VH-VL binders against b7kms5. Designs and how they scored, part 311

Target 1, 80 residues: b7kms5
Amino acid sequence: DTFETVRNTIRIESEVDESLRQLCHEERITKETWLEAAYLYLCEKPEELAQVIQLAQERLSQRKAIADYKRAKTMQERFL
Below, E stands for the ipSAE of ESMFold2; O stands for the ipSAE of OpenDDE; V2 stands for 0.75 times the mean of E and O plus 0.25 times the DockQ between their complexes.

## First folded at step 21 (VH-VL)

Design a_24 (framework fv_miptenalimab; at its last look DockQ between E and O 0.83; V2 from the best seeds 0.67)
Fold by ESMFold2, look of step 21:
Structure a_24 (fold): chain C 80 residues (1-80), chain A 124 residues (1-124), chain B 107 residues (1-107)
Amino acid sequence: as target 1 above (80 residues)
Amino acid sequence: QVTLVESGGGVVQPGRSLRLSCAFSGFSLSTRGVGVGWIRQAPGKGLEWVALIYWDDDKRYNPALKSRFTISRDNSKNTLYLQMNSLRAEDTAVYFCAHRVYAFEKWTSWFDYWGQGTTVTVSS
Amino acid sequence: DIQMTQSPSFLSASVGDRVSITCKASQDIKSYLAWYQQKPGKAPKLLIYAASTLQSGVPDRFSGSGSGTDFTLTISSLQPEDFATYYCQQLNHWPLTFGQGTKLEIK
């Protein structure tokens, strides 16, 4: 049977995006098909998916820390 | 109906090797998402995971055992093997093989069917 | 390694009792936990997977609950055939690990 697609916007850290884009170009695939394939593969081995989730949580924490720093610096500049 | 039957257990001296077999039916190890694991239970103790093999021949081992134990398969015979080298007294246990499954929407796996086990005794 | 700690290690109860066995993980394992029953000299039998989903053919007096680090197996009305050792297992982190077991004896 056929599938439907959903359009989404995602933000990827620039160095990771460059590496992923280069891989996809070399392999003649797209980022979206790579994302779909990676997710489906990991769902077939959920014991391995957990490590990916752990790394994703660590990266999310890093992003939040940077965002918090930027807000604090903006507030500091606002009061100077 | 899924069944698994272990064989190849026995009494063996420390330092020797032994190969266990797991003959299975009611599933194919070539089916995506399927795996088979080895789990052992020493006398009077709990369960310890030994190894897992996936449908694509990818393998994972208990790190304490990885240097001495090797899991393999022969899909044409619906048989899984556990090669155990440099056996020690602590390897004395009942060894079970177990069918591993997953479901896409659960993001986890489990061992739904187990064999009855084969006993390995490592003694002088 | 994720340590799985069951409590109590040993439980004696009467037919008809409501009993609970707990399993604590040393870190967050989401709901990626299974419960098994093992009778002496027999292979383990799956009861519950994904923390709370009852395996087909298992009586509905068995139930599982919890997520994260704290999990409970409950038998709502204990039957004579429920004497066994019960194990939890986490399937979220390598290596896969089991709890140490809870031996349930019927008085």
Scores: ipSAE 0.492, ipTM 0.846, lowest interface PAE 1.7, mean pLDDT 91
Fold by OpenDDE, look of step 21:
Formats: structure tokens, sequence, C-alpha cells
Structure a_24 (fold): chain C 80 residues (1-80), chain A 124 residues (1-124), chain B 107 residues (1-107)
């Protein structure tokens, strides 16, 4: 294994981020290493990976819906 | 070389219990990423997944059988077990154990090696 | 549950023939499909995994294709030892499920 790293900007929902931060603190790990470990673990259990992917798709859909709502609201306010 | 050998099959009456064993070699169920599963085949019928156990002792079951069947392992003996309770006529089948593997780059698993099976007959 | 439907259930062919067996999933399973061969009284044998990857030791006359919901196992030139029952399986959705099988018989 090479331990070369790449920089990424990851935006996480605030409540989830806080919970994850707390967990990482308690377990003396980082969000980065947690993410790496979680992904590798799921790769080892691809039967479970499909479920996580589905959840991720749902969350993405929710983000889009919220973004669309905010845009619509902003537009409405501009024309009132 | 991977080998799996099932045993413990026989003729039992409905409502009874039976424990199957699968002795394997060529791999360890303590190795990360390894899994072993049970698949059964009723006479003249197709294949039906029963259960799977991972290297970390995580287990998955066919929902139709979960309440009556239990998969377990003994790493020191390289042996897989299937405890079957409250057996029914429809449980009559050849029971196979199979080695489960995965590939990182493919995000999927498969059963690459199978035992020859052990026959379970449930009849009055 | 994901239903796997094979077609045909029975197939008669001759040595040397090109034969294809189809497997359809009730929903998108990407490439998470395996093909097995089973001869009477024997254990299933893995032929293809990840829809199209040939298992080591399997003759290259066997090939797998497809993704999503439609998959195909092809034998380019049927050999005497290829007469058997073939099963497809999806492995990335609980519960794991198999097709009902395709029995390939000698014509």
Amino acid sequence: as target 1 above (80 residues)
Amino acid sequence: QVTLVESGGGVVQPGRSLRLSCAFSGFSLSTRGVGVGWIRQAPGKGLEWVALIYWDDDKRYNPALKSRFTISRDNSKNTLYLQMNSLRAEDTAVYFCAHRVYAFEKWTSWFDYWGQGTTVTVSS
Amino acid sequence: DIQMTQSPSFLSASVGDRVSITCKASQDIKSYLAWYQQKPGKAPKLLIYAASTLQSGVPDRFSGSGSGTDFTLTISSLQPEDFATYYCQQLNHWPLTFGQGTKLEIK
C-alpha cells in the first residue's frame, strides 16, 4: 500500500457531520480514515454496498429537492 | 486448492432438528473478505440460497428460513455448520456449502467453489 | 426480492452448436451476476462472475454478457461435456436469488 493522499472537499449535512465528528473523537480516529475504512469494508461486503448506495441516492435526491425549493422560494420573494 | 465437504445429512421426521457440517480446506474463514454460504436444492428443482457467514462472523439468511436455520462456524476446525430446526417436508434437499469471494474492482461477490452436497430428507 | 428468470428452461442442441441462455432480473442488478454449471449428481461449478468475467480454468468457449436486467451466457461451440443445467445468480441484493435453471440437452 502507498499512503499517498489526495485533497477532497466533502460537504456533509450538519447534523450528520456533528454526529460523525463526535464518533471519531470518541474512537480516536478521523473522518478521513473512517471514510476510507467504511468504503473498504463495504467493498468486502458488496452485498451490503448496494443498500448503502440506495441510501446515498435517496439522500442525494433529498438534497436536490431542498435546493430546488430554496431556489423557488428565492425567486418568489424577488417578484413579490 | 479449495475444498469443501458437507456431512450430517440423513432422513428425519418433520419437526425434528438436524445439524449439517461443512469441512473446508485451502482457505481460512478468519481471512478478511472470505465468506461461506449454504445453498440447497430440492429434488429436481433449482438452487436456493440459505445463509451466508462472513469472516467477521456477520451472518445473512434467507428470510423464509431465518427463524428455523442458524449458520455458524468453528475456525479452529475449519468447519461451517447449519443448524436446522422444526424441519418440514419442503426442506428436503441436497445442501451445498460454497466458498464466497469478492473483488474490490468489481464491487461484487460470487461462489467460486462448492462442495458435493449432503442430502437431507424430511418425511413421515 | 429480485426475481431471476432464465430462458429457455429447456434447450436441445447438438455438438458444435452455438447456444445462448438468457437471464432476466426483475430489477437493475448492474453486473452483479454469476453463471454456474451443474451436472447431475454433482456440485455447481462457477463459470462466469461479474456478468462477463470468465472463471479461471473455464474454457473460453463460455462467455457472459449483459448488464442491468438482461444477461446472456453463450457457448460458442457446444462440446459433449457441456450438456448440463445452467443457473444464473444475483449476489448484491438480499436475499441472494437464482434463476430457475436451463437444462441443456443433447438433440
Scores: ipSAE 0.745, ipTM 0.915, lowest interface PAE 0.6, mean pLDDT 95
ESMFold2 (binder alone), look of step 21: mean pLDDT 92; pTM 0.943

Design a_25 (framework fv_miptenalimab; at its last look DockQ between E and O 0.89; V2 from the best seeds 0.62)
Fold by ESMFold2, look of step 21:
Structure a_25 (fold): chain C 80 residues (1-80), chain A 124 residues (1-124), chain B 107 residues (1-107)
Amino acid sequence: as target 1 above (80 residues)
Amino acid sequence: QVTLVESGGGVVQPGRSLRLSCAFSGFSLSTRGVGVGWIRQAPGKGLEWVALIYWDDDKRYNPALKSRFTISRDNSKNTLYLQMNSLRAEDTAVYFCAHRVYHFEKWTSWFDYWGQGTTVTVSS
Amino acid sequence: DIQMTQSPSFLSASVGDRVSITCKASQDIKSYLAWYQQKPGKAPKLLIYAASTLQSGVPDRFSGSGSGTDFTLTISSLQPEDFATYYCQQLNHWPLTFGQGTKLEIK
């Protein structure tokens, strides 16, 4: 009957994190229970989960572009 | 045993309306994860998805039909309805209802049981 | 909309043959594809879901494979009762779409 848990660290964009934190505070829930509930709910509607995955793929591409830009700026400062 | 039975088909003139019924047994549309879809098949043609209703009354429609077709349900009678308005010749088809289920670990759904269909003919 | 294109549109084969029907999606649908069999005058019957999982009660001569955009339904030893039209369906994007069908005739 006992839930087993796994400790994880995630990185969220500051504006998204602020919004999510406010929501969780207002609803008296935690980010972790929100994440679990959102995932379980979407699994019951895989057709909608697919939309979330498409958005996640777009955000991954955006994060990669930002990371590449930051690495390029760091190399310019070192004058490779 | 899941069963679905469609009814309400017939011959109608263009521009008229028709309401199809899907009576089902062996499942409840209130069960989480369950849905029912409407799929149609024009004479000699393939299958075309029409609409899907989820257990929580959320609904999705084929965009080409959304303005004219409405899905609804009566859970007390285990019956689903498809209201079809402003019918056109291209709506001539056999209309099937189908039980929709999902698999948690495969992240997809499918239509596992189908009714035998009801025929709608739109002609002058 | 995701276009699902089946090949061939018509297939003629002998009892005992191994036959394959392909389904191509116009964009990546991962493994979110089902295969259905429809005999004349009957409703479709589910064969395979999630691209490769065989539905209960379906003979194990049927199998599915593929992911992404290219999918295959294989019948390892064709039987007379396999005369039917076969449809693939993607369930990854709205609207849900079917392939145009492959009519399998037994020679």
Scores: ipSAE 0.490, ipTM 0.839, lowest interface PAE 1.7, mean pLDDT 91
Fold by OpenDDE, look of step 21:
Structure a_25 (fold): chain C 80 residues (1-80), chain A 124 residues (1-124), chain B 107 residues (1-107)
Amino acid sequence: as target 1 above (80 residues)
Amino acid sequence: QVTLVESGGGVVQPGRSLRLSCAFSGFSLSTRGVGVGWIRQAPGKGLEWVALIYWDDDKRYNPALKSRFTISRDNSKNTLYLQMNSLRAEDTAVYFCAHRVYHFEKWTSWFDYWGQGTTVTVSS
Amino acid sequence: DIQMTQSPSFLSASVGDRVSITCKASQDIKSYLAWYQQKPGKAPKLLIYAASTLQSGVPDRFSGSGSGTDFTLTISSLQPEDFATYYCQQLNHWPLTFGQGTKLEIK
């Protein structure tokens, strides 16, 4: 197979990103190839994929909650 | 052509151990993505998943059986094993081995080929 | 564990009939569902995977539908060889679990 890459903008939580960066450095891989490999691995074990998806959904919910809180706080400060 | 043939079943007393074998052909358990599992069926009852082994030797168990059952493989012999310890009357069943596959684009798996099963009877 | 509940447990029908078997999951399993057919003294045979995909070699009178928690296996026109027990299985969560089975008998 030939590889054609596409550019993506991915925002990762800072602590997770740092940890992942460190791991990739130690293992002499990149975050990109790690993500590719992780996804392909999970595709071959879809029984495990469900758990990862659930965790991802939880993390997304947390992000939204934090964002909502920040917006609310900003609004409060504006009217003080 | 995928084929699976179970063996090793028999009559045993409670507390004893038994090892089942599943000889398979038409595929290799070293092939990425391949899995093989054990499913059992008590007399007149439904199907119960027992264990699964992946191509990379990763294993999954029914929690109710994990402490007593061990799934393993010998790739050189294309054989799957189920070591059953501390057997109980409720372990009486036909034990099937089945080929597990996945669909890359549908993110799901299933058991597409099954052996005819081997009968295990646990009785005093 | 995810409970898979099939209905009915027993079904009587005649050749030529359209029959439907339902499977309900205790929680969302998306489309990670398979249907199997088992005849007396034989191993289960895969009919449908991914809730609605027909296994190769299976007659197209068999079909699967549904997602989430509610699933249905349909036989459009029952044939003599279709009298058997049918099982649904979820493959979304450990441990893998089956429905209790539906025995399809001749009326």
Scores: ipSAE 0.573, ipTM 0.880, lowest interface PAE 0.8, mean pLDDT 94
ESMFold2 (binder alone), look of step 21: mean pLDDT 91; pTM 0.936

Design a_26 (framework fv_miptenalimab; at its last look DockQ between E and O 0.78; V2 from the best seeds 0.65)
Fold by OpenDDE, look of step 21:
Structure a_26 (fold): chain C 80 residues (1-80), chain A 124 residues (1-124), chain B 107 residues (1-107)
Amino acid sequence: as target 1 above (80 residues)
Amino acid sequence: QVTLVESGGGVVQPGRSLRLSCAFSGFSLSTRGVGVGWIRQAPGKGLEWVALIYWDDDKRYNPALKSRFTISRDNSKNTLYLQMNSLRAEDTAVYFCAHRVYQFEKWTSWFDYWGQGTTVTVSS
Amino acid sequence: DIQMTQSPSFLSASVGDRVSITCKASQDIKSYLAWYQQKPGKAPKLLIYAASTLQSGVPDRFSGSGSGTDFTLTISSLQPEDFATYYCQQLNHWPLTFGQGTKLEIK
């Protein structure tokens, strides 16, 4: 295996990020290595992957809904 | 060469218990990514997944059977077990053990090698 | 649970024929499907995994296609040893489920 890394911009919901940060600190790992490990774990147990994907899709939908709400609110305020 | 050999089948009365064994070779259940599962087949019927055990001792069950069946392993003996309790007539079947594999970035698994099965008959 | 429905349940064909067996999933399972062959009194044998990947050692007259909900196992030229029962299986949703099987018989 190679350990060459690539830079990524990942935006995580603040509460989740804080919780994950705390966990990583306690376990003496990084968010990066945690993500790598989690993905590889799911690759090894693809039977579990579907559940995680479903949760991820739900979270994405929530993000979109929030974004739409904020846009609508901004528009409303603009015309008041 | 992967081989699996089931044993422990027989004729039992309803309500009784039975433990099946699956002796395997050609792989280790301690190897990351490896799994072994039980699949059964009632006479003249199709295949039904029973349970799966992963290399890390994580287990999954058919919900219909979870309360009565327990999958376990002994790595030192390269043997898989299926403890079956409160047996019913509908549990009558050939029970197969099968080697479970995955491939990186395929995001799926499959059973690539199967034993010849052991027959369990539940009758009064 | 994901229901896997095979068609036909019974198929009669002759040596040399091109035959196709269909498997339909009750929901989208992408390409996470395997095909097995079982002969009387024998253990199932893996033919295809990931919907279309041929297992090592399996003759190339066998092929798998499809994604989502509709899948097909094809035998391009039926050989005498191919008369058996075939099963599809989805492997990415608990509980793992099989099709009811397709028995391929000699015409």
Scores: ipSAE 0.715, ipTM 0.906, lowest interface PAE 0.6, mean pLDDT 95
Fold by ESMFold2, look of step 21:
Structure a_26 (fold): chain C 80 residues (1-80), chain A 124 residues (1-124), chain B 107 residues (1-107)
Amino acid sequence: as target 1 above (80 residues)
Amino acid sequence: QVTLVESGGGVVQPGRSLRLSCAFSGFSLSTRGVGVGWIRQAPGKGLEWVALIYWDDDKRYNPALKSRFTISRDNSKNTLYLQMNSLRAEDTAVYFCAHRVYQFEKWTSWFDYWGQGTTVTVSS
Amino acid sequence: DIQMTQSPSFLSASVGDRVSITCKASQDIKSYLAWYQQKPGKAPKLLIYAASTLQSGVPDRFSGSGSGTDFTLTISSLQPEDFATYYCQQLNHWPLTFGQGTKLEIK
């Protein structure tokens, strides 16, 4: 009697991951069950889900900007 | 099947208070994913969202009204309330309550059934 | 706040006509929009939710389309009972907001 699951790899900002690990430890849950519960709960309040999506989009843009900066810095250092 | 009936409207002077009621049937506010909203409509004007209460008693308000309006409920009577304080002429409107629902994987909600409204008139 | 702008504000049409009413959001609301019909002295009635899904019991001459910022309600063959005011509403951002309404009257 097993769950139908998929395996995923995700990258989490280290300070966020550390905080989430501490929470999961204290609550005796896993990151996986926390993610599932958070999504399912927000589906019942889609008005609040939209705000989470906006924050996620902002964080995605910030990660892209950091990656672009690192590539530009590497190019600059090759010409100095 | 789903019905909502508003009451408690009337004529009041500016600065006074009124409590509106919304008596409902055909659903329970204890059911996950259910909510009820208050929406108002000034004479000859459009619709303005006032407040929303969720099945878990969480509440959201129009920021322009939050300081003066409070939503609450009495599950034993299948009734919710809108307490309106410090009333002004601009609060003159028909006040509707409306059943709020969602569907999994739509990622949005909507107001599927509405009451017929109760009229509040604020005048000196 | 998300501003919802309907066009036109007033529309005159004949029975049998195909009419369209538009709703524009001031920013992206995905498909998180509902359409309501309101007759004089009555409560609004839901027609369409999630931009394009027809509410149960609503005639299939009503349809909705669009996503992002631009949305359309279409009535394919206008009937006498369709003369009313129509409102869109976004449910993506607090506070929830409605368009100003479109009044549809007979010629």
Scores: ipSAE 0.492, ipTM 0.851, lowest interface PAE 1.9, mean pLDDT 91
ESMFold2 (binder alone), look of step 21: mean pLDDT 90; pTM 0.931

Design a_27 (framework fv_miptenalimab; at its last look DockQ between E and O 0.59; V2 from the best seeds 0.00; counts 0 for: pae E 2.2 > 2)
Fold by ESMFold2, look of step 21:
Structure a_27 (fold): chain C 80 residues (1-80), chain A 124 residues (1-124), chain B 107 residues (1-107)
Amino acid sequence: as target 1 above (80 residues)
Amino acid sequence: QVTLVESGGGVVQPGRSLRLSCAFSGFSLSTRGVGVGWIRQAPGKGLEWVALIYWDDDKRYNPALKSRFTISRDNSKNTLYLQMNSLRAEDTAVYFCAHRVYNFEKWTSWFDYWGQGTTVTVSS
Amino acid sequence: DIQMTQSPSFLSASVGDRVSITCKASQDIKSYLAWYQQKPGKAPKLLIYAASTLQSGVPDRFSGSGSGTDFTLTISSLQPEDFATYYCQQLNHWPLTFGQGTKLEIK
């Protein structure tokens, strides 16, 4: 057998996920094939891949900052 | 076996236009992953990137030049063009075209083969 | 724009010397850097890509090192044909940018 796949779970911001799912539906593709195609396409243009990585780093930092804020608010609301 | 040959340079007045050509062999610009860049070098100065064209006709430009310079191609002739408009004295340089390659495992690119260049002189 | 700063601008050395040229990026470019050699009146020639990988046909006296913002090209035993101008180039950010060059001259 060939073309092995792996299974995993990813978490995507809900508004982005909704937009991506709608796009995939309209284009009659799956989210997984879109991800594979996007990665393979960008690897052929590493100069553009670098820009995507920069954006990904910015989004990761934003997600960490939001998570820290939410944790701080939850701790403030707990009984002493 | 990759070769690139630039042509179309010459003396031109400020404000005018000039089209450079890059004739190449040993690769096809229709082949996925292939690109060609234009790089210039003013007399006595260093190298400056001008533009890059990808196999799928996607293009990227030096922002300082993109309003005046346009890259295009004719795949049937294995030739690229650099259209240069509104030329200025500062555009005086040797213009090289260079074959761009990438490596999937290293997630980067480089220019592995260069032409010998064509000289553009912008003066009255 | 990413500024690539080479040092020194001029380097005098003798045949047989070990020389190093540095290239500093104004921000992180990972290992996405190439080194080129240019002799007067000639086109640039690729020496090293991805910071440390030798191009096919380049003598092993040339080596590259570094990542992030600080990079070094080293020639372990200088030969007469190595007197030239050397350029680094980053390929991580648009626009692609080169260092200003290091001219290596005979002492």
Scores: ipSAE 0.477, ipTM 0.855, lowest interface PAE 2.2, mean pLDDT 91
Fold by OpenDDE, look of step 21:
Structure a_27 (fold): chain C 80 residues (1-80), chain A 124 residues (1-124), chain B 107 residues (1-107)
Amino acid sequence: as target 1 above (80 residues)
Amino acid sequence: QVTLVESGGGVVQPGRSLRLSCAFSGFSLSTRGVGVGWIRQAPGKGLEWVALIYWDDDKRYNPALKSRFTISRDNSKNTLYLQMNSLRAEDTAVYFCAHRVYNFEKWTSWFDYWGQGTTVTVSS
Amino acid sequence: DIQMTQSPSFLSASVGDRVSITCKASQDIKSYLAWYQQKPGKAPKLLIYAASTLQSGVPDRFSGSGSGTDFTLTISSLQPEDFATYYCQQLNHWPLTFGQGTKLEIK
């Protein structure tokens, strides 16, 4: 199930997605149930939640930086 | 009324083991959001967090002590334990157990009630 | 680890004085900060949680403020029973850490 192509409502970095799929397969769970469980767990563990939020903010910043770079590159190519 | 009472302290030689107990009342450690932790205080020094156990039996440790200390519980007895192995002189302290509360709306926790502590002295 | 640095380590004051103790975190801990009072031979007592919320039963002369990295415990009018050692604690990251303490002594 975890190796089947599924439609996602969220975009996940490809390497992370693959790793997560593998984990879910090994543990006989789904990516969806894992995300649900992880969120619920963290909601009850604020000390852990804070760390995850920080990591998430860092990852978002990286995504934005990459997006900005791609836009800049596209613009350069357009005017060359 | 929340109450916590530590016991099991004493004088031990380095390398020995000791198990502390914390009998608590006024709450259940099976209640969602509840936790109980150990905090110690060396003579004339400040407070140092040791370990925490959650209602779901999840545990957290001070990394400096994780290899030697184990936190556990017996819900049927409303008792918290701290197994301390390979004790060192620097483990000499008053050991407090404390009730941990969680606010589900603010996603924050704190220690609202503390026991009076039990004294552990490690000396040759 | 997050280091919590209190200042001053020692404070002398008189009854009736307004006193402030500061706590600085080495990292952003948002509002996940608690203040405790400890008297000699006694267990710590919770005064403030979530940086600024007064624990039930604690006199309102105690107040907490701050967020991020800088926090302050204030006693508006010092009473005789307030002479003690005070500790801040961060509860945002493992391991939980305390400030080194501030001993408030009578002048």
Scores: ipSAE 0.267, ipTM 0.821, lowest interface PAE 1.6, mean pLDDT 93
ESMFold2 (binder alone), look of step 21: mean pLDDT 91; pTM 0.939

Design a_28 (framework fv_miptenalimab; at its last look DockQ between E and O 0.05; V2 from the best seeds 0.00; counts 0 for: pae O 9.7 > 2, placed apart)
Fold by OpenDDE, look of step 21:
Structure a_28 (fold): chain C 80 residues (1-80), chain A 124 residues (1-124), chain B 107 residues (1-107)
Amino acid sequence: as target 1 above (80 residues)
Amino acid sequence: QVTLVESGGGVVQPGRSLRLSCAFSGFSLSTRGVGVGWIRQAPGKGLEWVALIYWDDDKRYNPALKSRFTISRDNSKNTLYLQMNSLRAEDTAVYFCAHRVYSFNKWTSWFDYWGQGTTVTVSS
Amino acid sequence: DIQMTQSPSFLSASVGDRVSITCKASQDIKSYLAWYQQKPGKAPKLLIYAASTLQSGVPDRFSGSGSGTDFTLTISSLQPEDFATYYCQQLNHWPLTFGQGTKLEIK
């Protein structure tokens, strides 16, 4: 079997990334193969996939909130 | 509808032990992502996290209390427990059990449902 | 441990007022913050999680903002039922820690 891979830039929250890095190190896998495996596993678990999606949406909302805060702060600083 | 009801509080002397119970309904602690914790509040004081137990029986403790307190569960009874040993006057508080918001990960823990609490008084 | 410091500890206000409560974390907690409301003799009630997400059933006069170390809970127009003690909580670092509380009293 041959696999074609695509290059991706994935930005992960630092604490999660560190934990994931540690897990991958301990299990002798890579973050890439872990992500692939996790997704494929969840594809066969529709209920769990839905829960993961909800969690992902929550995390995205958090990122948006952070971004909005940073923008607001930057704007405030410009007027000070 | 999620409900939590604490019990087991009372007046005890220092050095004694006490076990609190939290009967809950509307959810199962065997469900992946579920957690339940204890939070206490001394009279006229703020909130202090005590312990948390996850669906997979993983446990987290306030380091200041870990040596004396043990959190456990009985899924068949939908009941959470807090075993408190070597009780001190400073352990006097209302003890709340609370439902941790459902999440697959263990990174975030806030409490969306709370019991009304049970009072523990440690006094000579 | 992450220290959560609320300001002010006591706040007097009138019905209809816009009030803000601040919570400062001793270190960066990203957006992992929740706000609770507690009335005398009652259990805390979740208001806000993830710094700015309103819990279901909570009036939209409540809002949360901030990230990193500085957070704010705002009540746009204070109602009689809003006089209570409010707590912030960081969600992501063990041990979980709460602010010391802000008691909102009627003026």
Scores: ipSAE 0.006, ipTM 0.690, lowest interface PAE 9.7, mean pLDDT 90
Fold by ESMFold2, look of step 21:
Structure a_28 (fold): chain C 80 residues (1-80), chain A 124 residues (1-124), chain B 107 residues (1-107)
Amino acid sequence: as target 1 above (80 residues)
Amino acid sequence: QVTLVESGGGVVQPGRSLRLSCAFSGFSLSTRGVGVGWIRQAPGKGLEWVALIYWDDDKRYNPALKSRFTISRDNSKNTLYLQMNSLRAEDTAVYFCAHRVYSFNKWTSWFDYWGQGTTVTVSS
Amino acid sequence: DIQMTQSPSFLSASVGDRVSITCKASQDIKSYLAWYQQKPGKAPKLLIYAASTLQSGVPDRFSGSGSGTDFTLTISSLQPEDFATYYCQQLNHWPLTFGQGTKLEIK
């Protein structure tokens, strides 16, 4: 009878998260319902979803590059 | 069954305007996920996408045409319109309207049913 | 704009032949490609969507394959009614561009 949900942990860049929290507060919705609505809406317009996917890939690559740099710097500071 | 019928084509001089109609049945453009597009084909040439309108009245245009062409609809009449302004010789083509559908699980769309087209000739 | 290049532009073949038409995208379009058949004086008819899914009512001698930038439409045993012009279309990037077409003629 009741809607089943899955609990997840997501890491979001802090400035993006703060903006999203403010939006959700002002609109009287939750991040969860926003995420669900955004995905469902884009699935109905896959021509637009393609642009979101491209942006997501670019952000993923940037985050990986930053993480690799930080890891390498930490290792250099640990060993002479 | 899905049916689309275009009308409003004709011979017109450069610089003039023309409005095409697409009367459709077997679907509603108010139904979520539905769209209708215009595609054109110049004589002896290939297909060129012109515009798309979604069920929520969101619209997308071929950038080469968007300054002169406007897509619109009247859902109470199951009719789609293409307003074409400042017509040029290169706008000479058969204009088709086509039903657009999508797949939630394949994350893509396509044009599954097409009208037979209406001919626009822009000639001095 | 994504350029869709079909090869060949013209193809002569006999009934019973196996034929293939290719479509190459200038950028990755995943599997977001459709194939259409058009006979003279008629509207295009959808054959395949999502690169490889056959539209209802289309004979299974038609098949589609490929992903990314390279796509192929194959007719396994050509029938008299298959002589037509074939177009691919990408649905991944605005504007929704078509290939220039492949005209399949009787040899």
Scores: ipSAE 0.485, ipTM 0.858, lowest interface PAE 2.1, mean pLDDT 91
ESMFold2 (binder alone), look of step 21: mean pLDDT 91; pTM 0.939

